# VHH binders against Radical S-adenosyl methionine domain-containing protein 1, mitochondrial (RSAD1), part 21

Target 1, 237 residues: Radical S-adenosyl methionine domain-containing protein 1, mitochondrial (RSAD1), of Bos taurus (Bovine) (a5d7b1r34to270)
Amino acid sequence: APGSQRAALYVHWPYCEKRCSYCNFNKYIPRGVDEAALRRCLVIEAQTLLRLSGVRRVESVFFGGGTPSLASPHTVAAVLEAVAQAAHLPADSEVTLEANPTSASGSRLAAFGAAGVNRLSIGLQSLDDTELQLLGRTHSARDALQTLAEAQRLFPGRVSVDLMLGLPAQQVGPWLRQLQGLLRCCDDHVSLYQLSLERGTTLFTQVQQGALPAPDPELAAEMYQEGRAVLREAGFR
Short names: E, the ipSAE of ESMFold2; O, the ipSAE of OpenDDE; V2, 0.75 times the mean of E and O plus 0.25 times the DockQ between their complexes.

## First folded at step 13 (VHH; framework vhh_7n9e_1)

Design W3 (from U1 with Y106W; at its last look DockQ between E and O 0.93; V2 from the best seeds 0.83)
Fold by ESMFold2, look of step 13:
Structure W3 (fold): chain B 237 residues (1-237), chain A 121 residues (1-121)
Amino acid sequence: as target 1 above (237 residues)
Amino acid sequence: DVQLVESGGGLVQAGGSLRLSCAASGFTFSDHYMFWGRQAPGKGREWVSGISSSGLITLYASSVKGRFTISRDNAKNTLYLQMNNLKPEDTALYYCARVTSDSSGWRFDYWGQGTQVTVSS
């Protein structure tokens, strides 16, 4: 069928390190993952989908899902090669990999670069250790900042971070100070997103049971507005 | 009987959001690649997003990148399209399409009747 000659491709890695307290992607904890079989599946499915689409040029590839930095760099390279064989993948195409601080050592990040990744999206979520514990993250704020610094060294100007707002007990002032501190060590893009309590997650259950206060939607809206203002004043975008 | 039934269309302001659904029946949904396509008045059909049978690979036309998200629930035999930051140029009849493979290769072999999306200024 007729369609766009140019497209963006997303690759969804199905595995996480462990279940996060708020995330629906944590469906599988690895049990000796057969990565060779998964690699073949990703290659075949990417090639087939591109052929069906009639796309001639892939302008971006995004490796996301659970914890994509758990994938071997060989898997990333194989998928990118398959894309380049099925369509044109220009050297200036954006190739992004999502990484979490605990699974993204500097040597692994460099290997992803050699495999063809040219942008990173670091799942920071928070620079407050209490908030990280609440979210079920296994890394500290210090670990996150260390990973961010190494990522920026390896991918200068090509590292995005995401920061979550609207967490239980979060306040605008302290959160804005987190954001301002982050901006002193971030040189590209910061994504702000509001916590959404998903049924079936640990965090949802804790709020439902009264172990944690419910997030305040009006406070979250104020945090978002103020955060966007801080980003705009700092020249982000 | 193969059936694809779209729903979730409607009138929305520019910048708004809609979530489209495509209910599939009469075949093994999880074996098939699926696409969302659209047709604006006086124009031919075009696809806007595709998804592999496993859901692990998704594809987006450049015109909708970052605004649309395709997904599937193979347990419910349902395909979805989350449409955000809608523009007047997104106004079209939106339909889901099934892909199959046979001795002729990969092809689109069934598509639904569609659901209308109208985006006002």
Scores: ipSAE 0.737, ipTM 0.908, lowest interface PAE 0.6, mean pLDDT 83
Fold by OpenDDE, look of step 13:
Structure W3 (fold): chain B 237 residues (1-237), chain A 121 residues (1-121)
Amino acid sequence: as target 1 above (237 residues)
Amino acid sequence: DVQLVESGGGLVQAGGSLRLSCAASGFTFSDHYMFWGRQAPGKGREWVSGISSSGLITLYASSVKGRFTISRDNAKNTLYLQMNNLKPEDTALYYCARVTSDSSGWRFDYWGQGTQVTVSS
């Protein structure tokens, strides 16, 4: 069947260092991951899809899923090379890699850049250590800011940051202060994500058992609205 | 016999969402790459999204990037297409397609009957 000559490719990295308390996706905690085998698989599958589709131009490649930043830069490079062999991958194509602060040292980030990544999406989630702990994250707010600084240094103007809202016990005022603080350090893009409690997750269980208060959807809505206003005022999309 | 049965289509307003499903039977679903395609009135079939056997690699036509998400549940032998921010130009008969490999290479060999998606302005 005919198709678009232009396409976007998504590469899923299925592994995380630790499952987030709120995440119900099929992610694996790596134990003896044969990255070489995975790399081969990704390369073959990427090329196969591209060739099947008849795509001539790849406009974007996105490395996401669990924690793509756990992948070796070599793996990322191999996939991108495979893409480039199967289709035209222009230099101005957007190549984004999701990264968590705990797995995103300056040297690794630089290596990803060398591999062909030209945009980073930082899974910051919060600048509050208590909230980060609640979310099951292993990095601190300090770590997050440090990672952000390195990311921005290496990928100027091409760093996106994810910030969550609507967490248990989270209040609008403190959250807005977080956002405002983040904006002083961020110069590209901030994505706001409302927490969704999913069955089967640790966070869901904690809320159900009364260990944590249920998120307030009204507060979440307020956070989102005011957050968007703050972003607009600051010149963010 | 190989069967692909699409469902989930319907009438939605612009900006709305639909989730399509493709139930596969008669073959080892997990061994096959799968695609979603569509055919708009007066137009030919076009693929909109593809997914590898493992599900680790997904492909999107530029026209649906950021709006559509393809996924698969190999345990359920089901292919999915989450369609968000639908547009009138997305109106089409949507079908899933199986990819196979033979001596001549890779090709599409089976298609479902399709499910109608209509997006009103």
Scores: ipSAE 0.864, ipTM 0.961, lowest interface PAE 0.4, mean pLDDT 93
ESMFold2 (binder alone), look of step 13: mean pLDDT 84; pTM 0.829

Design W4 (from U1 with T58R; at its last fold request DockQ between E and O 0.92; V2 from the best seeds 0.85)
Fold by OpenDDE, look of step 13:
Structure W4 (fold): chain B 237 residues (1-237), chain A 121 residues (1-121)
Amino acid sequence: as target 1 above (237 residues)
Amino acid sequence: DVQLVESGGGLVQAGGSLRLSCAASGFTFSDHYMFWGRQAPGKGREWVSGISSSGLIRLYASSVKGRFTISRDNAKNTLYLQMNNLKPEDTALYYCARVTSDSSGYRFDYWGQGTQVTVSS
């Protein structure tokens, strides 16, 4: 069957350092992960899909899933090379890698850049340590800001930040202040994500058992609306 | 016998969402690459998204990038296509397709009957 000559490729990294309290699909990185085997798999599958589809131009590559920043830069490089062998990967193609602050040292970020990554998506999630703990994140707000600073230094103008809203007990005022604080140190892209409670997650159980209040959808909606307004005012998309 | 049965289609307004499913049977689903394709009125069949056997690699046509998400549950022998921000130009009969491999390489060898997606302006 005929297909598009242009395409986007998504590469899923299935492992996380730690499962977030709200996540029901990511896996812990097991001991003894044969990354070489995984790398081979990714390379073969990427090339197979591209060749089968008849894609001639890859416009973007996105490394996402669990914590792609846990992958070796060599793995990332190998996948990108494989893509380039199977299809045209222009220099101006967007190559994005999701990164968590805990796994995103300056040296690693730089290595990803050298591997071919040209955009970072930082899973910051919150600048509040209590919220970060609630989410099961292992990094602090300080860590997040440090990572952001390094990311911005290495990938100027090509860093996106994820900020979560609608957390249990989260209030509009404090959250907006958090967002405004983030905007003082971020001039690239900010993505707002509303928390979705998923069955089988720690956070779901905590809410169900009454250990945490249920997220207020009205407050979440207000956060989103006000947050978008703040972003627009600040010149963000 | 190999069977692919699509579901989840329907009529939606522009900007709406649909989630398509493709139930596979009669073969080892986890061993096959899978694709979603579509055929709009008066147009030929085109693929819109592909996924590797493992699900780790996913491919999107530029026309659906950022709007569609392909996934698979190998335990359930099911392929999915989450379609967000639908547009009138997305109106088509959507098919799932199985990829097979032999000595000559990879090819599509089975298609479902399709599920109709209609997006109104």
Scores: ipSAE 0.876, ipTM 0.967, lowest interface PAE 0.4, mean pLDDT 93
Fold by ESMFold2, look of step 13:
Structure W4 (fold): chain B 237 residues (1-237), chain A 121 residues (1-121)
Amino acid sequence: as target 1 above (237 residues)
Amino acid sequence: DVQLVESGGGLVQAGGSLRLSCAASGFTFSDHYMFWGRQAPGKGREWVSGISSSGLIRLYASSVKGRFTISRDNAKNTLYLQMNNLKPEDTALYYCARVTSDSSGYRFDYWGQGTQVTVSS
C-alpha cells in the first residue's frame, strides 16, 4: 500500500556482551557468531522493507538492540550502503549507534564513524560502581567516563547518554550529583529512564527474595522530576 | 485460512498511550514481513510502521518516529504497536498487513479488519 515517502529505520543487533541483571529482552551473548550471515540478513531485510514501503528518503538510521558496538564496522557500512541503494540516504541523515563502555574503544568508535555513524548513544546506566555491579555491567564508572570523553572528541555535539533511576537503595541527592557530573561530559541528549523489574532477571529475583529492597515508586517519581529540572537548567530537553 | 485480528484500540486522551496487538493464525507468522497501517475518517490508507520477518529491521513513517514502536513475538504469532504521546491526528482505524512473496516479488496480500483508536483533545 502507498505510504509515507520519508521514514526512519531501526536496526536491532541481537547480541549482548553479557546478560544484564535487569533486562530479559536481549538474551544473546556472542560466541561463535556468524556475522557474515547476519550481515546478509540485515541487508536483505532492510532493502525489502524499504522497497515494500515506497519510502524514497530515509531521514535516520538507528543501530540498537543488544550491544551494537559489538558489530563489525563492516556490517554497519554494509547496511548503510544497502539503505542508500534502496532509497535516498542524505549525507545529513542522523545515523546513531548504541555503544557500551566495555566494547567501544576510541579506535572502534573512529571505525564506526568511517562506516557512516555520525551520532552515538552511550549506554552508561550509572556513574556509581556499586550500582553498575548491581545492574550486572562489566565496566566501571571510570571506564564509562573515558569512553564518553573519547566519544565527545570524535562526535562533537552528537553524543547522547542514558542514566537509570529507581534502582534499589538509590537516593535523590547522590543520583542528581551523578546527573550533574554527566552533563559536563554530554553534549546532545540525556535520557532518564526508570528501572522496571522484569520477571526472569537476576535483579527481580533478588528483590523477590528480599536480598534487595524494593524500589520506591514515589522516590522514583521525585528523581525523575528533579532530574528533568536539572536538565532544563542546563539547557537540555 | 489466514486470519489477522487486531485489538487494543480505544478512546484515550492526547498525550496518552495504547498498545495494539495483531493476532495471526493460518500461516507461518515468522516467515512474513508485517506492517501496521491506519485509515483516518475520510482519508486514504497509510502505513505507519513495518517490521522484517526476523524482527531485526524496523521502519517508521516520519509522522510517528519516536512515538510508536513496532515489535513481534514470533513464538506467540503476535505483532504489536506501542503508541505513546498520542495526538488527535493519530485518530484512525489501525490494521495489520501481511507481506508475501511470489514470482513477481514481495507484495501485501492480507489485511486485518482493524481496531479503532480515538484520541481526544
Scores: ipSAE 0.773, ipTM 0.927, lowest interface PAE 0.5, mean pLDDT 84
ESMFold2 (binder alone), look of step 13: mean pLDDT 84; pTM 0.827
ESMFold2, fold request of step 14: ipSAE 0.763, 0.768, 0.764; ipTM 0.923, 0.924, 0.924
ESMFold2 (binder alone), fold request of step 14: mean pLDDT 84, 84, 83; pTM 0.831, 0.832, 0.824
OpenDDE, fold request of step 14: ipSAE 0.873, 0.870, 0.871; ipTM 0.966, 0.966, 0.966

Design W5 (from U1 with V99I; at its last look DockQ between E and O 0.83; V2 from the best seeds 0.80)
Fold by ESMFold2, look of step 13:
Structure W5 (fold): chain B 237 residues (1-237), chain A 121 residues (1-121)
Amino acid sequence: as target 1 above (237 residues)
Amino acid sequence: DVQLVESGGGLVQAGGSLRLSCAASGFTFSDHYMFWGRQAPGKGREWVSGISSSGLITLYASSVKGRFTISRDNAKNTLYLQMNNLKPEDTALYYCARITSDSSGYRFDYWGQGTQVTVSS
C-alpha cells in the first residue's frame, strides 16, 4: 500500500529514574534491569514491525517513554542499526531522544550523538526548584540549565524543551519570567504543557487532601495565552 | 473463536478528534503484533499504524505521524487509535488486524469488520 512505504518509528523505554508525582505512564524505577534482554526485544520488535509493514523508508525515530537517556548508547545504536537493516534510514532522518537533566551528562549526550541521535527533547518541566520538588523531579533548576547548555553545544539548533504551566499556586508573572529565562538558553523549540491532575498520582492526592491548592483553570489559560505571545515575539513555533 | 470488534467511529468536522477501540477475544492478545488499517471509498486498503506485542515499538505511516497514536492495554485486551487533527482524506473504514507467526513467517491472519470514520470539510 503506498501509504505504508514511509513511516515514523517510536521506541518506548519502559523505565524511569524516579516516578513522577503527576504521571501514571511510567511507573518503574530501574533495579536489576537486564538491558541486554531489553535491547534484544527492542531490536526484534522494531525489525518485525518494519518487515510486516512493508515500509521502505523510515523518516524519523523517536526514543521516548520513561527516561530513555537511562538506556545505554549501545542500545540506541543497536535499534538504529536494526531499523537501517529492515528499511532505508536516511542520514537526514530525525532521530530524537528524550532526556532528563540528571541522566544526561555531556559525555552521555555525546555518546548518544555518536550512536545516531541528532535531536534532543529535554524534559525540564520547570526552572523553579519548589515546582521541581512538587513534580517529584530529582534535579535542580541549575542542573537543568547546565544540561541545556551542554545539549545546545552538542546539538545546535536541535534541542527542544518542555515547560509545564497550571501548577498549584503558580502565578503568571513568575512563570513568564521562567519562560523568558529559558529562551536565553534554548535554540529550537519550547513546548508548553498544562498540568492535568490524574487519579492515582501523588499530586492528585495532595490536591484532593488539601495539602496543595487546586490549579486555577482560568489562570492556566492566561499563562498559555501569554506564554504563546512570548514565544511568538521571540520567533519560536 | 477469534473476534476483533472495532468501535468509536463517527462523523467529525475537520480538525476534530476521535478515539477508536478494538476489543479482542478468543486469543492471547499480549502475544500478537497489531495494526490499524483503513480503506477509503474506491481505494485499496492501507495500514496506518502498527504496534508490537509488548507495546514498546510503534510505527506510523507518514500521512498520520504526529496526528495518530496507537496504543494497547494488554490487561483489557484492547487496541486503541487516538486520531487528532482529522482531515477529510482520513475518511475511511478503519480495521484492526492481528498478525501471527507460522512456518511461513509473520502474516496478517484476522481483521475486524471495521468502524466508519467520516471527516467533513
Scores: ipSAE 0.712, ipTM 0.891, lowest interface PAE 0.7, mean pLDDT 83
Fold by OpenDDE, look of step 13:
Structure W5 (fold): chain B 237 residues (1-237), chain A 121 residues (1-121)
Amino acid sequence: as target 1 above (237 residues)
Amino acid sequence: DVQLVESGGGLVQAGGSLRLSCAASGFTFSDHYMFWGRQAPGKGREWVSGISSSGLITLYASSVKGRFTISRDNAKNTLYLQMNNLKPEDTALYYCARITSDSSGYRFDYWGQGTQVTVSS
């Protein structure tokens, strides 16, 4: 069957350094990952899928999943080259890479840029160290801000930041201040994500056992509404 | 015998969501690339999303980018299509399709009967 001549490609990196406390996705902590083999697989599958589809133009490529920033820039480059061989990948195509602060040194970010990435999505999640710990993140708020600064330097106007809301014990006031603080050092896209407690996760168990309070959906809703208002006021979409 | 059975379709309002499933049997599901396609009234079939055998690579038509998510569970021999922010123009019979390879290359060789998705304005 014929399909669209224009398409978006998603590349899933299945590995994380550490499983987040809230994440129930099938992600792996790499032990002796044969990245060369994975790279070959990604290249073949990307080309095959594109050729099967008859896509003429790839409008966007998104590297996501676990922690794509753990991939070597070489792997990213290889995949993008494969895409370009199978279909037209215009220079103005959006090529986004998800990155966590712990795996996103300036040199690595620059290398991703050289590989063809032209947009970064930073998994910041929080600017509160206690919250970051609660989420099972290994980076600090300081690390996050440093990563953000480097990202913005290397990819001006093309950095998105993820901020979570609705965490256990999280309050609207402090969260809004956190958001406002973020906006003082960020002029790019900010995505607000409400925490969803998922069965089988560490965070779910902690809440169920009473070690942490259950997230308040009403507070989460308020955070989202107020957060959106703050973003709009600050000129964010 | 190769079988693909779609389910999950229905009537939804614009902006609504549906999750389609495609149950595969009669072949090694994990060895095949899979696609979701659709056929709107008076139009030809078109693919909307594709997924590699491993599931690591997914493809989306521009018309559904950001709204649809394709996934697969190889252990369950099932293909999924999460459809969010549905639009009236998404109204169609949705079907899953298997990709096979032979001496002539890759082709769509099997597809299900489809599940009807109707999005009202």
Scores: ipSAE 0.861, ipTM 0.960, lowest interface PAE 0.4, mean pLDDT 93
ESMFold2 (binder alone), look of step 13: mean pLDDT 83; pTM 0.823

Design W6 (from U1 with Y33S L56S I57S L59S; at its last look DockQ between E and O 0.01; V2 from the best seeds 0.00; counts 0 for: pae E 18.5 > 2, framework grips, placed apart)
Fold by ESMFold2, look of step 13:
Structure W6 (fold): chain B 237 residues (1-237), chain A 121 residues (1-121)
Amino acid sequence: as target 1 above (237 residues)
Amino acid sequence: DVQLVESGGGLVQAGGSLRLSCAASGFTFSDHSMFWGRQAPGKGREWVSGISSSGSSTSYASSVKGRFTISRDNAKNTLYLQMNNLKPEDTALYYCARVTSDSSGYRFDYWGQGTQVTVSS
């Protein structure tokens, strides 16, 4: 049936920049050997999910999770080859990789392009440095914009970004101006999402203890609706 | 017991300079990125500058670039902010923060108490 013939595939990278899982798993193993084991696991998982789902055509692949841009480009290529062998993967299919903004990613981004990636999803989160601080980011808005510019040079018209709403003390007007500024830097897609407070984070503790105001869900809903209107008026999805 | 103690604030005329210090204790200072932030009356908190755990990377808000310099001395467990060519809009409570990265990004997990900087015109 057509509903089971075509799909988008999500590949989950389990590690973040600070994770030391490779060291703990294979304490004495060189980095290259750790990568090979992970590559095998990701290949097997992708093939298994395609088999269980019955999907015959994969129209897009998304590499997400922790920090997928820390993966070896060879690992990305191996996963894409495995997908193409397990199902039809058209040569012009969308292959997206999620990347964190840093000023040091240019050559890695190009290598991911050579491995088969043709779209990037950049986790900007905010263009306000105070909001980045509240989110625990150590980079500035300028660093994030520099990464975005390099990504757009390498993947013109194929870079999506995100913007968070519902942060403590956030106001609709300034946030909408932030969104408008972001739209002048974007070629394709902007994702809006609400901050969720998670136990074990500094932000959760600060809100719980009264050091920061709690996010207001009704304000966040209004910001989302207003943000969607801005996106529609600018021709974004 | 994690502690961050800011000092070096005070009253200064526009165009003047101050050097802020943040003394850290109760943790391995060299394992953490650090920030300076500020909060002016009636405004939200503003990130000012950040520095990586080794000191090899620094960043600055556009409002202070070229006037402020962040540095750290990991042997003395101290973070610094040299502030030059101060302007009245730099008037704020300045604080340092310890950060740790996690799966969702960098998390600031402790804040200092702050030191007041007042710049008169």
Scores: ipSAE 0.000, ipTM 0.118, lowest interface PAE 18.5, mean pLDDT 73
Fold by OpenDDE, look of step 13:
Structure W6 (fold): chain B 237 residues (1-237), chain A 121 residues (1-121)
Amino acid sequence: as target 1 above (237 residues)
Amino acid sequence: DVQLVESGGGLVQAGGSLRLSCAASGFTFSDHSMFWGRQAPGKGREWVSGISSSGSSTSYASSVKGRFTISRDNAKNTLYLQMNNLKPEDTALYYCARVTSDSSGYRFDYWGQGTQVTVSS
């Protein structure tokens, strides 16, 4: 078999509590989801891929998609166990879980850790409540910071934070201050994501109808450039 | 008849991007896991990436992790491979393959003719 000795595995969780205003992905809001059935599917699929690929070593596992933090820790554990049965999953493998502050209590985060997760990617998105509302997020800036604090406590040095830029009416100065504020409480990885307006999304419609100003690509570019500079200065990659 | 037809290959400079497509026909696409493989000059076939039938799971060779993204549109019977930050060592004939299960287990039973990807320095 034309297999590879090493591989990275991505596990997609298709469900969200709420669709973000900017998200155009096929995500579902769970209504009576049979998680056991989904768990079985995920396990089978992961094992099938690994077996057929001839992969011997899994270097990383990434739980992403909608809101993976909505999955039970048991589901995460089951998938990881399945992976470990199909291939070598070293103890030092990177196992990342995307987490939404709304669904990421300290106890849940700890449980994910117990399940085998050793890295968190926090969908913080913004530290501005107005922006968070604009994005359709249900967590507040306060919630985000609390989640971040818990994440850092439980997964020291292994927390990534997502921050968006280029939002409607967003300005470079305030955004930079937001970033700088984040950096005062975060010493781990920060990812900057530029908002992309996608057709079919609530945000797109709002902009199209004039309910919100169109994002300024030049300001977004400036945010990105200045943001990267700030991150570099702060010692971030 | 089962057919897999790859497209999207070409010549690109290092650091560039390509998006490969694999058009599937002659079978229920959504029932099968799919894989991308490649064969570089003078080398054997190499697995690159895989995706489950539903798309709920994906896998990547370590050499392409973070740069390549496999996806599928079951409604369009199409498999994709987004290749970013291409490197000269990515130069190869890229092919897609279907996974099937029978009494003998899981196997690759069909693959396309491939599309050539050439990355120049």
Scores: ipSAE 0.081, ipTM 0.577, lowest interface PAE 1.9, mean pLDDT 90
ESMFold2 (binder alone), look of step 13: mean pLDDT 83; pTM 0.819

## First folded at step 14 (VHH)

Design X1 (from W4 with A97V; framework vhh_7n9e_1; at its last look DockQ between E and O 0.88; V2 from the best seeds 0.84)
Fold by OpenDDE, look of step 14:
Structure X1 (fold): chain B 237 residues (1-237), chain A 121 residues (1-121)
Amino acid sequence: as target 1 above (237 residues)
Amino acid sequence: DVQLVESGGGLVQAGGSLRLSCAASGFTFSDHYMFWGRQAPGKGREWVSGISSSGLIRLYASSVKGRFTISRDNAKNTLYLQMNNLKPEDTALYYCVRVTSDSSGYRFDYWGQGTQVTVSS
C-alpha cells in the first residue's frame, strides 16, 4: 500500500529506573539488561518499518516510553544512524528525547546532543518535593531545576517541560504558583498533564484505601483552565 | 486461516476521538509488523501508521502525526489505533494490514475488511 513520503518515528524505551506511583506502563530496568540486544532490535525494526513504508523523509524522531534518558547515548546514536540510512533525516528534523531529572546529568545530556538529539522533554512533573514523593519520583524540585538549567544551556530554546495537575490534595493556588515559578525559568514549551488514576498502580491503591484523598476533578479542571490562561498570557501555546 | 477484523469506527464530529481495534487470528501475531491503512472516497489506499513486531518502533504519516497513536497487545492479538482531534479529511475506511517476510523481503499480504470512520465538520 502506498503511503506518505513524510513520516514521524517513535522509539519506545520500555524501561524505567523506578516505576512511578501513577504509571502502569513502564517496567523496571533489570540490572542485567542486554542493551546491545535491545539496540540491535531497535535498529532493525526502525529500518524495516521505514524501508517497507517507502518513507523518503523522516520529519521527526521521538524517544519516549519509560525513561529514554536511561538509554546509552550510543543506543540513541545507533537508532538515528539507522534511520538516516533508511530514509532522509534532515538536520532540521526534530529529534526529541524524554528525560527525567534523576537520569539526566549535564554530561549525559550533552552526550545525547552529540548523538543527534536536538530537543529535550523533561519529566519534571512537580516543583513540590511532597508531590514528587507522592508520584514516586526520585528527584527533588531542586534536582528538577538543575536539570532544566543544564538542558536549557545545552539545548537553548528546545526544552519542553511536563507539569502534572490534579494530584491528591493538590490545590489551585499552590499549583498556579508552581506553574508561575516554572515559567520564570522555562522559555520553550510547558505541557500540562492531568493525573489519571489507573488501576493496578500504587497511587490508585493508596487512594482506594484512603491513605490519600481522591483527586478532585473539578479542581483539576480549574487548574487546567487557569494554567492554560497563565501559559497564554506568558506567550506559551 | 489468517483473519483481521477491525472495529471501533463510526461517525464523529471534527475534533472528536475514536479508538480502532484490529483482532488478529490464524497466525502468530507477535511475529508480524502491522499497519493501519485507510481509503478515502475517490482516493487510493494509504498507510497512516505502522508498528514493529515488538511494538517498540512506531511510524506515523505526517498527516496524522501528533493525533494518532498506534499500539499493540501481543497477548491479546490486537492492534489499536487511537485517533484524536479527528478531521473531516480523516474520513475513510480504515484497514489493518499484516506484514510478512520471506526470502524476497517484507511486504503487505493481508488486509482486514475495514471499519468506516466518518468525521463531520
Scores: ipSAE 0.875, ipTM 0.969, lowest interface PAE 0.4, mean pLDDT 93
Fold by ESMFold2, look of step 14:
Structure X1 (fold): chain B 237 residues (1-237), chain A 121 residues (1-121)
Amino acid sequence: as target 1 above (237 residues)
Amino acid sequence: DVQLVESGGGLVQAGGSLRLSCAASGFTFSDHYMFWGRQAPGKGREWVSGISSSGLIRLYASSVKGRFTISRDNAKNTLYLQMNNLKPEDTALYYCVRVTSDSSGYRFDYWGQGTQVTVSS
């Protein structure tokens, strides 16, 4: 059926390094992934979906899902080539890959760039090591900042980061100091995400059982408003 | 018989969220690519999002990028559309669409009856 001539394409990488305490349980840790088979599936499905849709121009491609930086750069290149064969993929289209600090070495990031990625989204989440442990992340704040610096060197002006707010026991002042410190090393975009307690996750269970205090929605709202003010003052969106 | 039953519509204020579901029965859901389409009053039908049979490839019309998220649960034979930051322009009948293939190619072969979404200002 005719519809939009222009679209954004999302590619879901189905594997994670480790199960995070706050994410949907339908992701899993790979044990000998058959990436060649997955690559063929992604290529065929991208071509088929684009043909069905009647899309003529793909304005952006986003590689997300579990931990897409675990994918071979060859897989990313194959998918982008398939998209370009099925529709117009303009040279200025945004091609984003989500990366985490533990799987985003400089040589891998450069290879993703050679494969056609032109923007990174770094899953930072927090610059507090206790918060990172609570979230089930496998990296330290120091590792995260080192990865961010390397990503910005390789993708100048094209690296976004996220910072999570509304975590159990978070305080506005210390969180704003995290954000302010982050802004001195960011070059593009900072996203503020409020924690959403997903049923079936470890974090939800810990809060439900009283092992952790419930997030305070009024405090989270204050953090969001103050954080946006800091971003605006610094010239960010 | 093939059935696609949409639910989750309703009246919501601008900026609000809704989650649509499409319960599929009478066929092997995991073999089919699926789309969400919509039809505003007095206008033609348009698709807004599509998803491959595995769920690994997803497509969004430019008008809904960043606001809508398509997903599927093949174990539950259910297609979803999470709609955030809804605008009055999103007011429409929303329906799910099955894609099938045969020796002649791919085609849209079944359209659900739809669920109404009304976004007030």
Scores: ipSAE 0.772, ipTM 0.921, lowest interface PAE 0.5, mean pLDDT 85
ESMFold2 (binder alone), look of step 14: mean pLDDT 85; pTM 0.842

